# VHH binders against DNA-directed RNA polymerase subunit Rpo3 (rpo3): the designs that were tried, part 4

Target 1, 262 residues: DNA-directed RNA polymerase subunit Rpo3 (rpo3), of Pyrobaculum islandicum (a1rse3)
Amino acid sequence: MPKATIVEKTPLFLKAVIEGAYPSLVNSIRRVIISELPVMAIDYVVIVSNTSVMYDEMLAHRLGLVPLTTPLQALPPIEDCETGLVDPSECTVRLMLQINAESDKIVYSGDLVSERPDVVPVYKDIPIVKLVKGQSIILEAYAKLGRAKEHAKWQAALASYYYYPRIKVLDEKCKEECKDICKELTNPFECTFNKAWTCRDICGDRLIVEWDRYKYVFWVESFGNYDVETALREAFRILKKKFSDFITTLTQKAGSLVETKV

## First folded at step 1 (VHH)

Design b10 (framework vhh_8emy_2)
Fold by ESMFold2-Fast, scan of step 1:
Structure b10 (fold): chain B 262 residues (1-262), chain A 119 residues (1-119)
Amino acid sequence: as target 1 above (262 residues)
Amino acid sequence: QVQLQESGGGLVQPGSSLRLSCAASGFTFDDYAMHWVRQAPGKGPEWVSSISWSSGSINYATSVKGRFSISRDNPSKTLYLQMNSLRPEDSAVYYCARDTSYMFPYDYRGQGTQVTVSS
């Protein structure tokens, strides 16, 4: 059975050792995290006034790249938004920007005012546009739940893995020769495969560099829309649904099939 | 229960060849790197050779490089050590060992097989 041991954890970062899992499973987890986790992002903008030097299209594009906090537990599952099971308004949030510049200033992501206090810019200091005295921006931005596979602005996290390295030092001199590459050669979390292999080129047969099959160092980093625990919980929910849907489709298809020999 | 059983040792003359085998059971053999380790009378254990799960990485101690060849057959769960051009200093009990994930070089080893090289 697959087993995971947490090595390092913060609200936005997790590193773990995964044992007893096929590469295809670990890669599926990775792909769901980077391409299918739902986040709120501004999808379109209704511009009432824009006397800045920035074109409406560029302004809308910049607003779309602002990460928004996404309370998954307080929102419908994205599948319900995608299938129309819930009213579109349940999956969208309006944010307003209303600034009349009384002096030269920069408009920041933190100047957006959300209709939901739990869906707001993650970072308040992202510059949007510069205004000179007398210029104004008045707009309504509509954020919706989306997935990175549809557009990169909906990317929630990064994730990757590497095979658990086996590094054995046969000659203590090798540790000194590799000091600038790996501070501790036998530490699989510090001396990754590429670094260890570079040391192998220096030390030759005095250093063993190997890896285990079905054992991985896995890490995930959240962009701040939600914490890493929420990201992982959502990833496994999505994977479970994919597997369930696959079995249902396969069972239905098998039941409708007549024996075919070609 | 993890078990490793070595065989193929014996008494041979210098310059001879021997092939050692290690039969593994109680774990998924093709998930682990494997080692050969030897211990001569009155001396500590000496690492001889290692092979990764896929045979993609193979390493030898300087004292045996060019003379010994490590290999594995994952379907039969067997590790091998082909020893050529044997010398008196190769006389030792040879153990196969399963690799570990931590600082210790291996977590399990068998009972060993005696290799004696003498005239």
Scores: ipSAE 0.000, ipTM 0.096, lowest interface PAE 20.9, mean pLDDT 82

Design b11 (framework vhh_4orz_3)
Fold by ESMFold2-Fast, scan of step 1:
Structure b11 (fold): chain B 262 residues (1-262), chain A 120 residues (1-120)
Amino acid sequence: as target 1 above (262 residues)
Amino acid sequence: EVQLVESGGGLVQAGGSLRLFCAASGRTFSSYAMAWLRQAPGKRREWVALIYSGGSTDYADSVKDRFTISRDNAKNTVSLQMNSLKPEDTAIYFCAAEFGYSYLDEYDYWGQGTQVTVSS
């Protein structure tokens, strides 16, 4: 049914035009991306030594917020982890922090040493805690796959959409009056629907802002745990499984046969 | 890279059973989702069964309760036990592999296929 045209794509960002789709479908895609994509995040820590100024509870919380690279292709599906169908070691990764401060220093996310070279902090420069000479932190952090719907630390990506704006400029001076808000009024990818409405407040009836009910600008930004292509692939896998499960249940009740997968 | 080789196909009468095997070589087998697909003459390829790296399984409605997919990570094999076979099950059966998170895209690796013929 729907049609999608890619407008912009980088490893961590995708923007597309979706056409011929009900708002409920676009919102379902958005919700899965923001709440159901699995990523690795530190779930608990075993603290051997912490003589820093930061309490154990806060230290554990901060470590949990460190994004970790998540090689979905090299990890079992989160469903298999949740049902105990795999060894716990296949679903958890240990990271070590062992620092004795010989001088004042800041401990960064990059100081964590992972037992798996493919599950490491995405950003090495996130400050964790400051140590003064003589202080130490020695801990083991245990990461596992999780989903944002359980806790925000497992959020893989942000996604949103807006109605595709149709802008008609009746007075060219509006382009100058709105340049601080919207450099090109008729560019729906630069001048979002909300920005266009803000310009409408400035220009009055000299600017017409319209939209199509079934046409959207949709975008996805990955937090770096994996690229946007992987995020979308996983989102569609989740959606397809939800739909297949529903159709299977419905057709079992009706006695009909339905193909649910390739 | 993964190489897949199917075996176990053949002729069987309706109501009979066959067990297909897929031998995999390459990197860590346990990291792959494994699937069986089939293609009857003049028809599109259709998915039959899937087993994820951890052992959870999915089946097409047409084969539920008749087919069972299983894997043996120590032997790098996946098998498909086919019971109560019907003439409609006649097809070339393909083994396919993908790292274990998605079945929406094309599978990364495919075998050459093994013929299954079910006579009435």
Scores: ipSAE 0.000, ipTM 0.090, lowest interface PAE 20.0, mean pLDDT 81

Design b12 (framework vhh_vobarilizumab_d1)
Fold by ESMFold2-Fast, scan of step 1:
Structure b12 (fold): chain B 262 residues (1-262), chain A 118 residues (1-118)
Amino acid sequence: as target 1 above (262 residues)
Amino acid sequence: EVQLVESGGGLVQPGGSLRLSCAASGFTFSDYAMAWYRQAPGKGRELVAGITSGGSTSYADSVKGRFTISRDNAKNTLYLQMNSLRPEDTAVYYCARDWGLSYEYDYWGQGTLVTVSS
């Protein structure tokens, strides 16, 4: 049974040691985190007024890149939105921008007013557009749940892993010779396997670099839509569903191959 | 073990009022945004009202001005005050915890039925 030990954790970052897992499992977790976690992002914009120098298409594009807080437990499951089990209005959140510049100013992500205070810009200081005195922007932005595999603006997190390096230093001089590659050569959380192997090229037989076949350093970084623990829980929920769907498909396929009488 | 227990539903005449309560346990209530959802027979689930950990509120257009969401962090309780009820408000109302799905899928209470009819 795989085992995970948390090494470092903040709301937006987690580093852990995973033991007793095949590479295929660890890679599946990584791929789901990168491509399949649902987040809210602005999908389209209805522009009522834009007298700024930025054309409508660029403005809409920039708004789409603003990360939005995503309360997964307070939103319909993305599957329900995709299959039409819930009304489209339940899967969409409106944000408004209404600014008439009385002086030269920069419009920031924090100037967006959401109809749901639990779906708002994660970072309020992202510059959207510069307005000169007398210019205005009035628009409605419509956000919906999406996944990175459909479009990069819905990317919730990054994740990666490397084999847990087992490094044995036979000559202490190697630590000094490798300091520009690895600040601490024997620290598996700073000196990745690839970096350690590069040090091996410098030190030769004075450095032993080995690894465990089923032991990894795994990390996840959230872009702020939700915390890293939420990202991991959702990833495992998705993986569990994939396995259940796979078993169901295999069972149906096997059943269709059985010839029955009467 | 995370638990959300709704109460306060019942039969009420159009124009009447009800107050729903959701008792939360098994987690640090004050750290989470909370929401009320409803599902009418034969229709999809609808967000009714939400409240952040900091107390900011939001409402569906259909209930704006009639419903008020509030929380009591000392009592670990979420409330929904429903005034000027209409037949179209008839639904099962669910209390929901914010941020991320748990393996137990304990983000939803069991629901409380509200029927608005004469």
Scores: ipSAE 0.000, ipTM 0.117, lowest interface PAE 19.7, mean pLDDT 81

Design b13 (framework vhh_7b18_3)
Fold by ESMFold2-Fast, scan of step 1:
Structure b13 (fold): chain B 262 residues (1-262), chain A 119 residues (1-119)
Amino acid sequence: as target 1 above (262 residues)
Amino acid sequence: QVQLVETGGGLVQPGGSLRLSCAASGFTVSSNYMGWARQVPGKGLEWVSYIYSGGSTEYQDSVKGRFTISRDNAKSTVYLQMNSLKPEDTAVYYCARDEYFLPSGYDYWGQGTQVTVSS
């Protein structure tokens, strides 16, 4: 069984040491976090009025990049949206912009008004478009659950890992020579494998760089749609479902073959 | 003594192909995790591909679909078939061995073989 030890945790960041896991497992966790976690993002925009300097297409693109809070517990699972088990309206959220500029102003993400108060811009201060006096923007933006593998606007988080480095300093002068690369050569959380290896190019045989296979420093950073605990819980739910679906398919196929021989 | 010797590097034009070979001695190839890593000018060492003791393979995203790792257990040799080469693939390629069942798990590296992709 893999073992995990948390080194650092905030609502939007987690760093942990993972031991006893194959690279393929750790990489699978990384890929699911990066590409398969569902978040709400604006998918299309119905523009009623836009007299700003920004073209409709550019405006829609910018709105799509606004991160939205995503209460996974209060929304249908994305799989249910994809299979049609729920009405499409259960899987979409409308946000509105209605601004008539009485003076020169910047429209921010925080000016979007959501029909669902738990699905709102994570950051209120993202500039969308500049309006000069007399210009207007009136639109309806439709957000849906999606995954980064379809488009980067649905990116929930970043995740990465590196092998847990074991560094032996044979000449203490190496620490000074490598200070611009690693502040603390023997600290595996600061001096990553690649940095340590770069330092070996400077120190030569005075620095030994080794690593434990199946022992990793793993980190995950949320873009704010939900916290890292929610992101990890969802990642493992997705991985478990993939494995369960695979076993079910194999069991069904094996059962069909056995029935033929009976 | 564990030894890994890489051959097969050279100069190739973009879109071309090369096959790297890694001759292993001092251990059983089929009982170990083996892989290829590369050192790109201006970057650190990066893993390219793995072949697990059971024969399963894994690739870095940037080479997936272009590179294929394989082994010949009888010849104690690991191969990396590189197709559709890009200038970004220019690097010194190293063969590496992982001794999974030892807690200290130190990788052994070959001397490296230079691959240069230029138009």
Scores: ipSAE 0.000, ipTM 0.088, lowest interface PAE 20.1, mean pLDDT 80

Design b14 (framework vhh_ozoralizumab_d1)
Fold by ESMFold2-Fast, scan of step 1:
Structure b14 (fold): chain B 262 residues (1-262), chain A 119 residues (1-119)
Amino acid sequence: as target 1 above (262 residues)
Amino acid sequence: EVQLVESGGGLVQPGGSLRLSCAASGFTFSSYWMYWVRQAPGKGLEWVSEISSSGSYTKYPDSVKGRFTISRDNAKNTLYLQMNSLRPEDTAVYYCARGDLYYPEFDYRGQGTLVTVSS
């Protein structure tokens, strides 16, 4: 019966207290969020013209790192794209860049023109390349769904946790001695367990640092492809599928396991 | 504002056929994947079909595969479910749905249409 209490929430950030959960469950949620959430990212670039000083390979690399808005419910499941169960056109989005510099300028992520208004750069002000008057960039960029476990450009979010600290300050001088480590020593959301433990090395027995069993401060930060609510919903969808697949595998292996035991 | 209105349900004998329709309004229908889900009396929701935004991709669970066909008409903002070789266990309220099936608070579902398969 895990319980979650939201401490701080914005569209791109969530901090919560999770209690009544084994570390393995919290770590599974963390790992799925950082490695398995699907997002759109530019994967292939057809360069028609590049007279800039930047090599084609570097240009393609920089374009791949541009976060793209990813409407998961308007796109096929990534699994169906990977197995070829859907037409490639359902799984890829073309973005165009066509710039001829009439003066020295910087090409930004916002200069990319997407064929889908719902799959566009999250941030319009990411610099891609500098052009000198007379130079041009003309290219087609093809975005597809991917996961961070395949390549970091498909990373949707960061997630982490720490044990909920129970900190008691027995000597007020410890607060000043630990100021460079924890500004508020008794604040569990500012002074993490690891920081508090480092402070204990300075203060010794004048600082009590304890932790709660199965209680954590958990946080998620989205890179903007979708909000943290969408990221969490997708993470739990993936975990549910993994559990279902695990049960199916065990069911298929039941006879073999029974025979092995006997 | 977002509305999904199902129709076409009714009483049918085992082995019979029915075609369900879902009229969508209040959103850009052609931009969304759509689903049919059902709820049998006293049971939970069961996914029975899905279709991509363009209609080029469809998927079914084994329980209905080969018997049910999902389709859509984006010009008319309408979703369809053709149900053939109906069985008593297909008796349920059928809903068309948009959004995340695993998080119902974000799904837009219609009021449903009742399908009863009995002799």
Scores: ipSAE 0.000, ipTM 0.134, lowest interface PAE 19.9, mean pLDDT 82

Design b15 (framework vhh_7z1x_3)
Fold by ESMFold2-Fast, scan of step 1:
Structure b15 (fold): chain B 262 residues (1-262), chain A 122 residues (1-122)
Amino acid sequence: as target 1 above (262 residues)
Amino acid sequence: QVQLVETGGGLVQPGGSLRLSCTASGFTFSSYEMNWVRQAPGKGLEWLSGISSSGSTISYADSVKGRFTISRDNAKNTLYLQMNSLQPDDTAVYFCARDQYYDSSGYWFDYWGQGTQVTVSS
């Protein structure tokens, strides 16, 4: 069973050491976090009025890039939205923007009014468009659950990892010779395997650089739609579903083979 | 000393074109996959494009497909991003980043350039 030791954690960032995991598992976690975590993002906009200098298409694009808080436990699983198991309206949230500029002003993400108080802009100070006195924007923005693999606006997080380096300094002079590459050669969170290996080209056999094949430094950063714990929990839910689907396929195939041979 | 230096940014009108360059030094450029990433004011990082060490495998974010072209010249240790049909929402700081895939014992985007500002405005 893989083991994880948390090195650094905030609501939006986690760095951990993962031990006893094959590379394909760690890479699968990374890929799911980057490409498959569901978030709410504005998908289309019904524009009633736009007398600003910004084209409707650009306005819709900018609105789509506004991160929205995404309460996964209060929303249907994205799979239920994708298969039509639930009505599409249960997977969409309407936000409204209605501004008539009495003076020159900037419209911000925080000016969007959501029909769901739990699905709102994460950051309220993202500038959307500048209005000159007398101009107006009146629109309905429809947000839906989506995944980054469909469009980058649905990206929830970044994640990556590197093999845990094992570095032994046999000659103290190597620390000075490598100061421009690694300030502290034996610190695996500062001096990555690749940096240490570059230093080995300078120091030769005076520096031993090895790695653990099943030990990694892993990090994940959330864009704010939800915290990193929620992101990781959702990533494991998605991975379990993929594994269950694979087991179902194997079980059906194995059953057919057994019955044929009997 | 690993260095990535971006050039080619500037002010351009909507519909215009710019070509960004990233000059690499201090490592074997031809052994690493390279990426372009941007950050618009008040927003997070957006990955745009990646290119394999040989140049044979290329990928793009949907926001730039058909408009941007990534390429590399391993003999010159240089990465390029050709940007066509630029729009006001392409305004951002553009970064060149070095990549090591999970099986290469490297940190993803372990080195970044300082960035080059691209402003698309009339």
Scores: ipSAE 0.000, ipTM 0.095, lowest interface PAE 18.7, mean pLDDT 81

Design b16 (framework vhh_vobarilizumab_d1)
Fold by ESMFold2-Fast, scan of step 1:
Structure b16 (fold): chain B 262 residues (1-262), chain A 119 residues (1-119)
Amino acid sequence: as target 1 above (262 residues)
Amino acid sequence: EVQLVESGGGLVQPGGSLRLSCAASGFTFSSYDMAWYRQAPGKGRELVAGIYSGGSTSYADSVKGRFTISRDNAKNTLYLQMNSLRPEDTAVYYCAAHPGYEYFSYDYWGQGTLVTVSS
């Protein structure tokens, strides 16, 4: 059984050592976290008024990049939205922006007013557009669940891993020569295998770079839509579903072979 | 077998722009995390920008807001758009490919392309 030891954890970041796992498993977890976690993001905008200097298309694009809090437990599963099992309105959240500038001002993500208090901008201070006195923006933005594999605006998190490095410094001068690459050459949580190899190009045989089989440093960073625990739980839910779908396909193929007697 | 070939470097004046390209061959480009590194005279190699196979990006603090990393999986090409260049950006720029799998556990590196920012 694979073993995981948490090295560092905050609501938005997790670093762990994973032991006894094949690279394919660790990479599958990484890929799902990067590409398949569902988050709410603005999908389209109905613009009633825009007298700002920004084109409607650019304004809509910028709004799409605003991270939104995503209460996965309070929303239908994305699969139910995609298959039409639930009404489309249950998978869509409207946010409104109505600003008439009485003086020069910057419109921020925090100026968006959501119809759902649990689906709101994660960060209130993202600048959207500058207005000068007399200009206005009046729009309705429609957010829906999506995945990064469809568009980067639905990116929930970053995740990566590297082989657990074993680094031996034979010449103290290597530490100074490699300071810009690794603050601590022998620290496996700072100096990754790749960084250490880069440093070895500088130091040659004065630096020994080795790695462990089936042992990794793994990290996850959430963009704030939800915490890393939620991201990990959702990643494993998705992986379980993929496995279940695979078994269903195998069952259907076995039935076909029995039926056709080929 | 595996090749990373950088291009687009050259001499540019402060405030100018350059676009670097890295043509990749000999591996499944779309499955690799890609990055740009640089090495200035008398300094160690520094990570400039990274782009994961899933499309997410990261940047060194010194280049945030000025540089943009992107990839074209259909063309097996990595790009770095460098705007508002400063003399401090003078360096040899390297393309690197980072595997997400056990198969090699090695970075692939290009030979580098020189960027000089001076009048």
Scores: ipSAE 0.000, ipTM 0.076, lowest interface PAE 22.8, mean pLDDT 82

Design b17 (framework vhh_4orz_3)
Fold by ESMFold2-Fast, scan of step 1:
Structure b17 (fold): chain B 262 residues (1-262), chain A 120 residues (1-120)
Amino acid sequence: as target 1 above (262 residues)
Amino acid sequence: EVQLVESGGGLVQAGGSLRLFCAASGFTFSDYYMAWLRQAPGKRREWVALITSGGSTDYADSVKDRFTISRDNAKNTVSLQMNSLKPEDTAIYFCATESLYDWPSGYDYWGQGTQVTVSS
């Protein structure tokens, strides 16, 4: 049975040692976190007025890159939005920008006014556009749940892993020779397998680099749409569904084979 | 074998308070996330509150500032303090456990639930 030990944790970052798992399993977890976690992001913009120097297309693109808080528990599942099981209005959130510049100013992500107080810019200080006195921006931005596999603006998190390294230093001089690559050569959380192997090329037989089978250092970093615990919980929910779908398909195929063999 | 046993439900008037308890056994309680969910008649089951293994909490918007989830790792219990109850809080409340330690997150266990009825 796979086992995980938490090494470091903050609301937006987690590092753990995973033991007893095939590489394909750890990579599947990584890929779901990177590509399939749903987050809210601005999908399209209706521009009523834009007298700034920024073109409408650039303004819309920049707004799409603003991370939005995503209360997964308070929103319909993305699958229900995709299949039309819920009304489209329940799957979209409108944010408004209405600024008439009485002096030169910068419009920030925090100037967006959301119709839902729980779906707002994660960071309020992202600069969107500069306005000169007399210029205006009036627009409605429509956000929806999406996944990174459709577009990078829906990226919720980064995740990666490396084999848990077993490093033996046979010559103390190797630590000095490798100091620009690994500050602590024998520290598995600082000196990754790839870095240790690069040091092996420098030190030759004076450095032994081994790894444990089925043992990894794994880390996850959230972009702030939700915390890392929410990201991991959602990732395992998605993986569980994928395996349930596989079992259903296998059961159906087994029934067909039995019918064929009669 | 994982067992979750809820208690503390009952009938209260609007504005009242109740404290729910969940006694857990059959797993290393301190390593697991604990959650409360509820289901009202004719409605979908909804999440109410979550407490992580490290003690961080999260709440559904409908219960924020009114409900408080807590855990006692020495007693293997999770509790839900419910204040300022509304008729809309009427539901069967379930204790649930989630694991980040089992692949593909092996524990998805719920108890039988405890009924909470809030009269207007």
Scores: ipSAE 0.000, ipTM 0.097, lowest interface PAE 17.7, mean pLDDT 81

Design b18 (framework vhh_8emy_2)
Fold by ESMFold2-Fast, scan of step 1:
Structure b18 (fold): chain B 262 residues (1-262), chain A 123 residues (1-123)
Amino acid sequence: as target 1 above (262 residues)
Amino acid sequence: QVQLQESGGGLVQPGSSLRLSCAASGFTFSDYAMHWVRQAPGKGPEWVSSISSSGSYINYATSVKGRFSISRDNPSKTLYLQMNSLRPEDSAVYYCARDIGYDYFELSDFDYRGQGTQVTVSS
């Protein structure tokens, strides 16, 4: 079976070595993390009052870019929201902004008041709009679960990988000759294959550049809507669903083939 | 538009030889190191061999060292892989790939990697 060894971990970042996995599996994990992890983001805004200098469309756009904490375990799966299995209200969160400026002030993401205390701006200091004394902004913002493949505002994380390089230095002088390309030539977490191969052109046969079969350096960075463990759990949930859907489709296609031949 | 076209694969018996060719176009071939990568059914891509832009430096995977020979002809923009003493475990689709600007794990990038040529070693 595949094996993962964690090299570096914080709440929002993870780097690991993955062994015994086909590149199609590792790439599928990467693609799901980048494009298909669901997060809450403001989807539309009902503006009751806006006497600021910012027109409604720009204001709505800025609000849509505010990252929101997304408690996936407390929300229905996004698939249930999309198929109508649950009421739309269970997949939508209302946030309110109601400010009458008694003095010049900047409205920040932290001024949004959520109907759910577990779905709030991740960063409370994002400037939204400046109000001059006497101006007001009163609106209702409606957030829903979405995915990056539909719009970038729903991007939860970045992920990437490279093949685990195996580098053998036959002449210690190569380390000095290549220091501007790879600071530590035999360090697989710093010296990627492309860098090592560039060094190979300098050192020739004094440097052996290989890579391990089915072994990768993989990393994930969360944008703060949830931690990397939640992101990975959700990625695996989505992949399991895709596999189940594939088996169902394959079974249906096999049945269709048999019927066609009758 | 970068294009790579592999050829020379086929069905052969163990112990046989095959010569693979890769015709390159759409870039200055002599400026790039080139690779041969193979992928067997149900397996990930395996790096086989590489050659520097000038042809002066070459390297081989341990599994093929002493049996395979990589070469290039910059004037004709062609990369070659001479495969001798073929074994059943050498059965795979063989791809040529351009080094700089191409990562061999990008299976959907047909501009930087050819369509591949099938090599089957069986009796």
Scores: ipSAE 0.000, ipTM 0.116, lowest interface PAE 20.3, mean pLDDT 81

